# VHH binders against DNA primase DnaG (dnaG): the designs that were tried, part 10

Target 1, 371 residues: DNA primase DnaG (dnaG), of Nanoarchaeum equitans (q74mb1)
Amino acid sequence: MAKFAPVQYKYIIKAEFEIDGIVDREDIIGAIFGQTEGLLGMELDLRELQKQGKLGRIEVEYKRVGNKTIGTITIPTSLKAVETSLIAAAIETVDRVGPAKARFRVKEIVDVRSSKREYIRNRAKELFVQLLSKTAPDIEELRRELEEAYYSKQLIEYGEEKLPAGPLVEKSDEIILVEGRADVVNLVKHGILNVLGMNGINIPKSVVELSKRKKVTLFIDGDRGGELVLRNLLAAGADIDYVAVAPPGREVEELTNKEILKALKSKIPLEQYIKNLRISINNDENKEKYKELLSKVFDTKKAIVFDEQFNIIDEKPLEEIDKLPSAYGIAIDKILDNETYAKIKGKYQLILALDSNVNAQERVITLKDIQ

## First folded at step 19 (VHH; from w1 with T105I)

Design x3
Fold by ESMFold2, look of step 20:
Structure x3 (fold): chain B 371 residues (1-371), chain A 121 residues (1-121)
Amino acid sequence: as target 1 above (371 residues)
Amino acid sequence: QVQLVESGGGLVQPGGSLRLSCAASGFTFSSYYMNWVRQPPGKGLEWVSDIDRSGGDTTYADSVEGRFTIIRDNDKKMVYLQMTSLKTEDTAVYYCAKDRWQYGIFYFDHEGQGTQVTVSS
């Protein structure tokens, strides 16, 4: 005997129908299950959902008027709002009961756990229109679109730059700072309401100002790209207190609830993160290659560019540094300053220099870092 | 009144094992995720592990994963931390704590005095 899921219904789908013929209850139920079979995939198949207790019995009230059958159906579900709305829309595609032409229209989706019936009605109508306007979409893609739309309603805009934020950024004494809007959406979805994104803007002034009056935890992706974000924030004068890091190879926007909570619970003070970063550079398997390239350029007044295999591609005097091609990396015989960085910004992924007075967007390794 | 009483610490050699215990009272124990956190000498609190309400889902800090195991017994209102392959950097006062979040910030509201774990030759 199979175990049954709990039958605590969250929503009730109420629909009206008109059938151009005389049918009975079993014909109506059969048409609903039959014409929706396979439409929403196995996970949302009505027959399977009912077997699991996630969808209640379809209650049908009908009468025969002339040669027509008219009435209502009521379908309780324990599913969430998104899935319930998809099922409701699928029911409206039922256009026949036996040989008779039929029309089904969802009247409302009632939240049995809430008294906010008007909100649910408006939201259900909006989702219904969205579903009808999309031709042959994949069910997984549609689910993602509906979820994003729902959680994005809780976002606000912060500052002159209109940065994406959770609703509690202004009220909270501490904030979580993330790189972009997708990160904000994911964190708000999981109940992190004091989050602020930078939405593709290079170090917004509003972020720097906010960081000086609130504690900031920077939540970065698990690759070296996250180090760039931190460096740029520090160069702009932001006051970052803690760093949380997504698992290796993962982006904040794609994390599960468990991964988000683990990363936030594991946050470390900025000073410790910087110390760990320095240790990681010293253990880099390419350390000797960095040292060799820096040694080749040392006291030459030149810059050299190299590929990902650390082969030298081109070499020019420092005064011609802007004429070097884009490549994997560049090594320069000087301290990286604002003037030099302006000439090479965006052309390389890795910069090797004698020292740095600039927190560049690119990864910078100095001679002091590899000693 | 919430009470959490940690025990089971001690002196152990590197590579050794210890089992920490935490006795909980004064709240509905089975309704909360439970955590172990630790405070190494001269450092702030560091999260170590958590366990969900039923005990079926556990997570660990990267520094202890594979070496530590968190266990709970809801009938006895106990949380345990089984530590193996201990390292010098595991030296700390260990606390248990129930989950507490404020707007996405996890707070370590330790209620007890903790239990000292010292790993040295």
Scores: ipSAE 0.401, ipTM 0.830, lowest interface PAE 2.9, mean pLDDT 82
Fold by OpenDDE, look of step 20:
Structure x3 (fold): chain B 371 residues (1-371), chain A 121 residues (1-121)
Amino acid sequence: as target 1 above (371 residues)
Amino acid sequence: QVQLVESGGGLVQPGGSLRLSCAASGFTFSSYYMNWVRQPPGKGLEWVSDIDRSGGDTTYADSVEGRFTIIRDNDKKMVYLQMTSLKTEDTAVYYCAKDRWQYGIFYFDHEGQGTQVTVSS
């Protein structure tokens, strides 16, 4: 939320500082007042200006880093631009805070009016769209067009990870989750404003947190990569409600408006998607190989590892599962649990098990899946 | 008040055909995309097809593509769904719904009671 300066102020001086010593707020403020005194004459004395209400309270934020104090100062003023600039320049002449050497630099002078105007413009647009949504249900098309016009191409950063997102990701009760920035750009271009993109392979903490408080539609590519993304999300503890899938072989970032709409209209509940995946596994050309491998471990209390051609490389008792080498896949005569998974995580691309109680990142196929 | 009244459902054998109709009132019909959605037994709502305002552009779910045809008559405020080569998995209550879009989320609020389609040998 843009902290608006009180209406009475016209400008805000923002400066940063570095002090070669440990000092407190009072020392910093004292130095500013003390060292600027007399530099610009009595009329532009900071203390006098504060008394007159022409200069606001100096806000200081700082942290201690080793033997140094670094931070920022913010000074609101109702002075003219020239006077404000002079004051800002004077602040940069402060070279000592107590016994310590100091360096001040003005980062910017903010015109409060310009900032307010921008806010008003954006807020007015938002309010207008909200009004239309409530009062004119028969103008849905117009509303959509206006939304696209006003919010089109507006990307924001979300969370500590600075994730790419549409402008309404926080305001919406439902969001669309996509894999990357390019996807976000494409969706926003087509008027989807409640979209969030993930950066990279690691699931951001902010995504997991957001998924717990919002309804989430995961929109994935029409390939096996998309499935992997879903698995990773679930493994990370994200709550996904729906899954939308791009056409086979297509990426979300390249979809047309029509394709996007179709995919979103065709979204299915997560449970149904998972069920469909299981059916797909049942139709897998390698189904018989999976069965064969599972049959070999069944009631043996062993684990076997195999290569991409499904040749057995090694076998060990389940108690020694951690001693097995990395390979394409592993088959275990056990229900996959957190303890077992912790021992084999990252070593295999495929896990064959009797059943699974774990949301693994790897592809897990169970007896139930190959019935 | 928005009213949507579906009709034309029935019992058919696999491979058979049905034509569903929807009568719309209470809103500017020509200003909206129209949709057919269905709810199979024990399952959630599934989108089937949509048609643009003019009737010139249509979209279908993958499961019905090539078998179903959606058409509309703006003068009569009617939308139709011609279903051919029906399968047992097409068994559902079918609803007509006007397009509701909000920030990429589609809402298929159906006001009607729907029409039952049963495909069985």
Scores: ipSAE 0.719, ipTM 0.921, lowest interface PAE 0.7, mean pLDDT 87

## First folded at step 21 (VHH)

Design z1 (from w1 with Y107R)
Fold by OpenDDE, fold request of step 24:
Structure z1 (fold): chain B 371 residues (1-371), chain A 121 residues (1-121)
Amino acid sequence: as target 1 above (371 residues)
Amino acid sequence: QVQLVESGGGLVQPGGSLRLSCAASGFTFSSYYMNWVRQPPGKGLEWVSDIDRSGGDTTYADSVEGRFTIIRDNDKKMVYLQMTSLKTEDTAVYYCAKDRWQYGTFRFDHEGQGTQVTVSS
């Protein structure tokens, strides 16, 4: 789609639609022409307007989802604002496409001239900042001010998953990855514009892909939830370079500017963070319980399942590990490998093992961790 | 040309004190936050402390908070790091750095050779 409509057009009508059936582009266009005919009189007949060059080609983008067709329409016009608005409203009255029920909703009418002017203005600012960077590299403060003025603190959508992001997520060689939208909002508010948010525990494909070509700082809450996020990212194959952590008990979404900057300046390499996590296990109040459970399975070739209070629920030989019930945790007399993990994945929140060769989504504690 | 020259490092026993100095030139000193960063042996660069433009606001890494003090003199274009209660883990090459901000990314810009601090019994 062209960034801008041809110069001859003044406005662009953008609408979304949902059709309760499988239809094609021609059906959709036909319905628009057919059902708007006569509604606004002959002077505003869409076919006549097209013949006169006052209405452009109706562009339709659509996808099939199950038994439905959803998408968008774009209609450029050289009409006045009032006439354009009337046409837009008429489009919303379309309620059938072929035999299928349809719903059309106008999202916006874009003023082409206004849009172009805005683009020119913003692009000029960007180019100026770039020029300044080349000609006066020592004027960092001025550059920062201009960049802040140029880039809106408005969130954008990134990737096919429409992830919340700062406007510089693609432009920057380094990005800050956070857990959710609220975190993105807070960081962008405080001028961190190269931020990307994830939606939930499922790691988006776009995040994994992006992590392969950019340096990534994972910025997590000061709680155990952040650790889980990291594990999920690693399990999904994402490349994380650094980890920044909010103060203990604090969420990224609630941090002040000073706290954000401190946390980001205090970022540590992933390897160091993992090492620190291991050390933290040594200070865990449940350390002795972990030791006890691992000791019980050590050299027994068994697996033990336990509850949240670390009471043993069941035990089986490792050969029958798949027969054990789901529970809070499992202790195994084995190095956790892909084969074993495949059998127990998703059944437990905590895995105690001799060692681990797997990037598990669950919390894994090994003998090395509790030394 | 931006220049940052660190000095004041040396050998000290655990529990001892050192004062590092950084002389800055080639830029409007009072317009920038200043930082101390360090690189321990075999490790990456670690942020230690920063000070705002006026010198009224300071921030420290958790590992040095309560032990280190950063101060600046805008008239002399100097930044200092007073280190007390030094630990073996404080052993590193220390650098003075100004903030570098580009396209929403914060980076440390240290151009000096640094000063070696060794804490050993």
Scores: ipSAE 0.726, ipTM 0.918, lowest interface PAE 0.7, mean pLDDT 86
Fold by ESMFold2, fold request of step 24:
Formats: sequence, C-alpha cells, structure tokens
Structure z1 (fold): chain B 371 residues (1-371), chain A 121 residues (1-121)
Amino acid sequence: as target 1 above (371 residues)
Amino acid sequence: QVQLVESGGGLVQPGGSLRLSCAASGFTFSSYYMNWVRQPPGKGLEWVSDIDRSGGDTTYADSVEGRFTIIRDNDKKMVYLQMTSLKTEDTAVYYCAKDRWQYGTFRFDHEGQGTQVTVSS
C-alpha cells in the first residue's frame, strides 16, 4: 500500500462574482476553466494544475437575486505567490457564464500557513485560560474570601458611587487609582492606604473630579486589558499623572508586596506610557491583520466591521456608517473626527482609521501607528 | 544633616562596565532601604534599584535587571551600583537616595549632586 501525502495548499484565492443571468454551479465552473484555458500556458492551465493536485476543488457559493446570480468562489492552490497571483488575475478575465455577462473580482489571496499558525496560537491561549479558570482550588478560593472579609473592614466608601477606597484617600495629596475592589483590598493588605477603586469600564464622576484635585497614579494589570481602562479615563476627562504597571501576565489584585512596591517605584509619566503603547502596537502580533483591514478600506470611502477573529461581518459606505452593527472593531477610510466618532462611539472596542483627531475611549490604531 | 555623595561615573563604551559609589552620613544608615535613581538627558528621575536594610534583598527595574547589582556595606555606610553590559540608554546622572514613602507614593528623602554616566562609542 503506497502512501499519498496530502497536497498542502499554500494559498486560497477568494473571488466574488456577479452574473447578469440565472446560471448553475456547473456553468460557473465551466466558464472559469473554459475562458482561462491556454491563457497562462500549459504549466499554469487550471485543468492541468487540478489534475496534478496543485489546484484544489473550486468551491462555489451563490444565490439568485432577481435575474442575477451573485456569489463567491474559493480556489486552493499549492503554487508559489507569483503563480497564484497570475491565476487570480486570469480568473478576473472571465466575462461570461453561458449567455450571461459576468464580472469576477479577486477579493483576496489568503496565505494558508500564516492563517493556521495564527489559529493555533489564538486557540491554544484560549484553551489555556479556560483551564486556569477551572483549576482554582476550593481551599484557595476560601482563603481569598476570608482575606477579603478581613481587609474589607478597613476600606471606606468614596463619593456618591460608594467606591472602594483605602482609609487615607481623602487625606493624601496623591492617590493610586486601580480598576476594582479586589485591587483595593490587595493594596490595603500591603499597606498602601491612599488607593481608590473604580468599576472598570464605567468611569465614575467622582474619580474624574478627584483626579483634577490630586495627583493620580493609575495602577493597571500587566496585560493589554489595562489599555481600555486608561482610554475610558482619558475620554471621561480624568487628569492622570503617572502609570504603574503590574508585571507581564500579572494582575494588581494578585501581586506580592515586593511586586507592588517595584511597580509603584517604576511608575512613568502618562505621556511616556502613551508613547510606549503606540510603539507596542507596531510590535503587536495582530499588526498584519490591522494592515490588511486598513488596506481593504483605503481609498474606498467605506467602513468595515469585524469580529474578534478579524473576520469581516458587514461593510457600508462611510455615509452609512451609523447603520453598521456593533462588533469587536471597525475600520474606516477617513480620519477619525468628532462627527464620525459621535456616530460610532460605544459600538466597538477597536477602531482602525487613517488618522485620528479624537481622543476616543476605544482603542484607536491609525496608519501612523502601524506605518 | 543627611549627606549622600555619589561618585564613580564616567565615559564608557557600550558593553562596558562601571561601579558607582555612594557615601552616606548624618542618619542611621542601617535603618533604611537605599535606592539608586537616575535622570536621563531631558527626562525626569527614574528608579533603578533598591536594597533592604541588611543587604540581603534587592530589587531592580526591568530595564537593568541582570546587568546591574546593588550592594551595601553598613559598616562603611556605603552603597554601590555595579553596572555591566552598559547601553546608550543607560546614560544619565545617577543618584542614591534613602527610602521614603507617603502612604503609597514613593518619594526620595534627599539626593546629592549625583554622578554622570555617559555610554557612547
């Protein structure tokens, strides 16, 4: 019995079509093969490449709308980038399916190896986080509950929102601002008594008012989640002076005394932290996906809405931007200005734009940020 | 009166080494954590390292960990900073300081004139 290694495709050609007539799947496939026959020579003939296993099965998805047939094709290929691009261009020359006029446009060419590596990376992280949440021991949970009860007796309430705070927050001329109650408890446990907690994304008015009277050090977790807290504070008009960051992968609520003191001693001015965030965006593992989305909207006068996996879920002209659904993110073909931001505020967690004239509460990545 | 006198700075090439010294007087030296802080050109003070009262427990900023070593001698009232694998971004005026906290806010009690470290080819 002989081994046949499966052909590992390197690229997937994705194309859209619009046909001025009612046709079936076999008519579409036949037109693709027939009208490209001989165009690129025998080495790149689509029928020959399919016989050789270098071109996969052409998948066609279509629907009939009135007297038109509209849809997409997907063509896997194991060829190199240049040959794949030539084949994609040849597909765009198909102008007829049966008696009907047709228009084909290549939407993208996907690098399969990069997509698989990224999927594995993201899925492995998700599974690992899921495992951690299920392995917290009952004894550890009970210990945390007992410690919280003890140190909670030493906390005070601040402002009308009854925010959790250390007992000396009003007397100190400087405060440490943290995301939530668990952070306050941990800092008080370790003797940091000028601490004030928030309710995360929803910035209390008392925090904004206090920040204008006192110097504020924002103490955030060591992951990228802290960016949203900072953005919300800035959008609300809070006057933040310094940022302290927990060690990578660590949360403020779980830090040891040594880690707390080191983070507070290592605080940096807000302006420098914002600059570091923009440099970090250029090194972001998703940088290529940001570039792809911005490239797709560039000079199109459109906006594209996408999910957490960076899949496009809707697309509309910029003048209809308010009609796009809420989602993980949006990419727009313009400078983010006050008028545009008013139409999308609060609907997305990530905004990709050509540039920004707005200090948005959401994470904004521009062409200048990813260069 | 508290006095902290830094010395040992100089011009050094990238990858080089330098040892800074700080002579302390006017306070009970062994009762305080001691710190090194630095001021890069055109920037504010940034914390570099600390050492506990006995010298047994040390902490370093991420940018210098593995390259710098803080040492103290309580008998001689001295604090040292052994720097290795120096980089151009280590260029700064270096100060020693005793620990001071106001609630959760780290504050330096006193700084001397400092000692200039310049890392360039």
Scores: ipSAE 0.413, ipTM 0.835, lowest interface PAE 2.7, mean pLDDT 81
Fold by ESMFold2, fold request of step 24:
Structure z1 (fold): chain B 371 residues (1-371), chain A 121 residues (1-121)
Amino acid sequence: as target 1 above (371 residues)
Amino acid sequence: QVQLVESGGGLVQPGGSLRLSCAASGFTFSSYYMNWVRQPPGKGLEWVSDIDRSGGDTTYADSVEGRFTIIRDNDKKMVYLQMTSLKTEDTAVYYCAKDRWQYGTFRFDHEGQGTQVTVSS
């Protein structure tokens, strides 16, 4: 779904300049294009954006005062706030027009729809300096950082733990519970205002207390980490009513508006989610192989690594788990804890364990999952 | 007064096709996303599909994607659900509903009696 109208301008960049010399309009425009080339990457090339209609005509107004040229430029853009801010900051790097020294300063970025221009301008300067100081965050990552700075100011703090929350969490009789701050920011950005965040695996007492007074939809990532969060909430005594799940391999913090709305509309009662989880494991093509490998390692005090065909490659005592080679998967005769996970993180795609108290990146299957 | 009237349900064999209709009145139909939801026997309501105000953008639950198509006609104030490759798990009472969000919680206004779809041999 498009986030903006490409043929309709959303922002206007206004910058002022002083040039220590007499120059004309074409010199000024040429310097802007020439000195920003390559600075923001191919996606934000000013000449290309103008050809695509995403940047408007650069308007220049100036007067000559003594040996100087002083004036302003105006650049309409249909880009989002973050991209507009990056372009505005790049214009401030223009330090020469022809042989003359120049100084450009962004005066303001006018939001056609609202008046939040000063916030955007200040954040763009800060983030652009960060970009110049190191090789490079991805433009997408820089966009995310700028949006987080803006939307994080819209959050409130909830409870003595000062949990990140949307502004309507107290007023709503139903809430959406998410793992952390980044998830709250993304949901608030998309208009979901009755959201409450936690701090990872540590279940706040305020969350447990709130869950007993309000209906709770737990909105989790589409991987094993989300299932661990649910398990910890239930163990802490939280009263969870529904579960909404991000698409497979996606995290709540990165979802688009369409993905968020679909996930929330597709929420299911907790009981049904738990049944679906058990059915999904029972229908896995390799379920019997998981059972076989766990059975082989059970009560041996060992770990076994295996390939994609579930053939055993190596095995060692648990004390030597860090000495096992990387492989498709590992089966261990213990509860997966933080210490053990630190020794095997990134070496395997699949972890079979007796139980787990870790939010692992990899798929984890436990004895309880297979029953 | 808001009114949503579902029709077109019936008994069909697995693999069959069926078209559901929903006639809307009493509200500005073109101002709302429209949804189909269903209630399988002994279970709660589950969301099936939605369609935006103009009919240009549609979203489907994973269980029906590729098999069901939602269509709207704003002039006639109608929403349709074209169902193909029907399975026994599609057996349910089907309702249409206009979009409603309450502080970020999805609700749908369900005023109709629904239409029964039964898929069995």
Scores: ipSAE 0.388, ipTM 0.828, lowest interface PAE 3.0, mean pLDDT 82

Design z1 (from w1 with Y107R)
Fold by ESMFold2, fold request of step 24:
Structure z1 (fold): chain B 371 residues (1-371), chain A 121 residues (1-121)
Amino acid sequence: as target 1 above (371 residues)
Amino acid sequence: QVQLVESGGGLVQPGGSLRLSCAASGFTFSSYYMNWVRQPPGKGLEWVSDIDRSGGDTTYADSVEGRFTIIRDNDKKMVYLQMTSLKTEDTAVYYCAKDRWQYGTFRFDHEGQGTQVTVSS
């Protein structure tokens, strides 16, 4: 059974107001939205932020004193400190509620997760003292260390497996599914907050269950390991809707902001991704040679190494696979597993196998791929 | 109100060129990244290219990299797509769209009617 964690706000804006007139709650809220519209640009539009869940319900408490309305507003936000400060500044520009003159003043911005803020403050003090010493540290390495510590604290745990997740996974109708914790940290660092990670090559039950009630974009590395992750998810019954792929040879955990956004914008429906895989293999001029080599090893308990012209160079029983020379490729009469891969890793550019349970760095073609 | 009007589509032979235009109104154009998206026959929307607010940083889908160029003119509130070396798989209705994300999900919302590009022998 999947467990849910609630969305957590980061900051609370507290502001006081005095209004030279008698107004109601809706007038006050309307003035805040109306007079900030267009002021902060569309990325910080307050109505859209509230719809997205990044801005909480505006709470208003007020009393009427003579011909005035005075009180306070409280606005929870899950935005970062800079964006929260911009919103707070924009609220101070509100100078009318209906026909009445108004004055708004932000009294404080409360950090809901003060333990994380205290860690960053204390760590920054330590690094500052080191910087002032005669022993100067590498500033870029210290920046990355501080950054990793800060963003790692933004993660939540999802499900019984305590999977790494961004803070908005449960609120979002759509999620981005990635392999591991480092991927989640990198995406959260770049503002992608509806992300969920998995444990290594195992497919968590909580992920399978979540995939049946939310739209899922699987964001995979640009190598063959990413395709194995997809195959394992589908075999476990996960309902994957879209696939986004990191650039060739790149891992999701190392992508820049531009690369992340491009990959997510370029996502394609699962059916189309599978079709593209089959078309790529079917259009390979060497497809028939792959079939011939796999058929030659099938049910023989042997492995065959071959050159770039697909001529057989050597052949040995599977027990002696480590004794085969390095070559362009190898075909084996078994499912590629971790033990077999350890014996052949780095010796070949192409591996032909009956099936694969391994994230290999080399290109792997299986019987399913060529049917 | 937000309005995006695409134009410049047509029938072109493979290897040919077209320039698409998008006239924007009803919003602060210079505050947004702008995108081209397309809808091939019988398929959903797919992203083609984007351009940052100043026009200095552009990104392209792999299928069009090196063949298409996105350009903007903030003074005229225009976005262009220079298309060269066109292929039959480029056949689609092309839309421009302002950049929009909900969390980590890019929204393929478009405002205009689009412009048809057909690449056929």
Scores: ipSAE 0.402, ipTM 0.834, lowest interface PAE 3.0, mean pLDDT 82
Fold by OpenDDE, fold request of step 24:
Structure z1 (fold): chain B 371 residues (1-371), chain A 121 residues (1-121)
Amino acid sequence: as target 1 above (371 residues)
Amino acid sequence: QVQLVESGGGLVQPGGSLRLSCAASGFTFSSYYMNWVRQPPGKGLEWVSDIDRSGGDTTYADSVEGRFTIIRDNDKKMVYLQMTSLKTEDTAVYYCAKDRWQYGTFRFDHEGQGTQVTVSS
């Protein structure tokens, strides 16, 4: 429930401050009153306005950071917009608190009435949906329509990272996690409102945190890139519950409504997905070729590179692995570690190794995978 | 009260056929997409197929596409699943379910006990 200012106030001035010294609340408030005195005339004197009840109590929240005091001030007013703006501007002129240099910045002026109206509007919609559900429980389609109407199909920003998201990302007990903004846009367009998109290669902290408290369905493209995303998420400590996959060769951002629904309905538990991947590797038509290549490098302390037909192109000792040319794949007589991976990253599409301790972007096949 | 009663399950050999039925009551049948879902032994619930309100549009999981056919009769408030070319992997308890929409998430509400389908040699 939004904390609303008392009905008597129309606006709330919110400002931030930084003070180059250790000061207390009284010092801060005193500075505000003292330095604004006379700036706007007697009619807009803060003390006088407070006496008249036109200005509320100045609320100060602050913390000490080293030798500095930082925080926020909140000032409710019943003044007109212009007057409120003038007062806000005056507050920004405060440049000292006691002997310490200070900087004040107004973040926003909140229209309390506007906020309340918005709240009322939203709450009314919510209550209506609830009422409808109680009075007509057998109207699922109508309920859906109302929910869609209630929740705007506008994208929101989520977390400190400002990730693209559907409006129900926080409200829903379950979320759909996708790779990017375009995916979010498409899903929201089709009424999937509990979606969260990741930006970039790095897994955002907010995603990891959210995954711990919600059920997460990872919705990935119908290509091998999705597997990498999953691995990265797991490596980052995200809790993924389900995996949905777009049709082969299709991207989530381009899916039709029917395709989206099918994919989501067809979601599988993470464990099952992982098992399926393993099975897929085991049933790979090239399994014997992988075995052969690994056998060739086994206990040789060498790396061999091969083409798409699995013909050996070149061979070098592991110490000279960086001298090997780019090719379709590489087989190494080593557990793939960060050091080794750094040397071969981006050069090959397939890495055959004894085992792997890295989250590689490439397809990695280990001895365990081909047993 | 919503009631979904599944029937038609049984033991069948691989390659065989089976037709499941679901009798629905306690809700406006024609207002809902209907689904078949199944729960294999030791696994979670798996979506199998759905059919739109009119029966004109159907969707199938990839695992059953081309082998299963979902049909509905709105007058009788029945939904059917014709299964052909059955595989051992199709062994599961099958449920009829209606769609439930909540906060942008689709859920399958099944109220019945389901019907056991066992595919074995």
Scores: ipSAE 0.738, ipTM 0.921, lowest interface PAE 0.7, mean pLDDT 85
Fold by OpenDDE, look of step 21:
Structure z1 (fold): chain B 371 residues (1-371), chain A 121 residues (1-121)
Amino acid sequence: as target 1 above (371 residues)
Amino acid sequence: QVQLVESGGGLVQPGGSLRLSCAASGFTFSSYYMNWVRQPPGKGLEWVSDIDRSGGDTTYADSVEGRFTIIRDNDKKMVYLQMTSLKTEDTAVYYCAKDRWQYGTFRFDHEGQGTQVTVSS
């Protein structure tokens, strides 16, 4: 809840200060009153204004840093804007606190009424939408239009990580998860308000937690990059329910409204998406390379690690698989089991194996997959 | 109460054609996008096509694009799906669904029993 200043005040002066010495709150307040006395005439004397109830209590927050005192002051006023501004300016002229040199800077003057009006406006919109949802559940189109109109198409920050998100990400039972801020911006622009963006390569904890509470549609670009994103999400323990895919060669951030809607309507269950991926492996242009690598490991009875171009980087007996370096991929002449998987987990993006008994998070290709 | 009643399904050979119909009642028909969705055996619900309020704009899933045509009659409160060049993979129970948008999420309200389409040689 936005801390609103007391109703009696119209403005709040917020200032920061730095003092080249160790001083206490009383010293600071005393300096403000003392050095501003007479500067603006008797009518704007801070002490007199306080007596009249036109100036509130000066709140001081400070900390000691070495031999300095740093902090902020907050002063509520019921004065007019001009008078408030004059007082604020006067505070900046304070250059000493006791024997110590001081610097005061006004950060802002907050219009309390403006803030309240804004709050009221926004809250009224929210309440209206809620009311509409309850009283007219069958008017879906109208509700949609109103939601789009009343909810700000402004991005919000979600979670401790301050992730870019649509305003309805927490309110909705279902969310759309995208890769980045640009995607969020585009989706919100087109009225998709229950969207959450990930920042960077690391999966945020907030995303994982949210995925446990909500149905999640992962919306990915129309390229192969989506597989990696999905893998990372699953590895992080996120629950993904559906996958939506942009048209081939298109990025989510550039999609039109029609394309977005089509993609979202065409979402498929995660299981189906994974199945489709397996089918695609059969048609993969690198299928022959996979076969070649597997053939080599079958012949040599060694584990082989390789780069993105499928060049062999290193090879070791299976007993020493844990000693192999991280690389793009690994090929092994073994049925992938939990023990082996544990040893190689996180080191490789691609795992080629005879077969697999593990529900691996990494991309695993078996002989069956490349038939 | 929203009612959607599908009909027109049946058995057809690959390459054949079929026309599905949906009768709508219980809501302001012309105010909503209408959809066809289908559920193949052992699979989840998948979206097939939608049509805007006026019938002037249509969208299709990639799997049916160029083969299926969705049309609507607002006076009769009917939605149709003309299916041509049918494939075995088109075998499913087909549902007519009213578009529902809630807090950024698409939902399909299908209350009907659907109509079975079987494509088999």
Scores: ipSAE 0.691, ipTM 0.905, lowest interface PAE 0.8, mean pLDDT 85

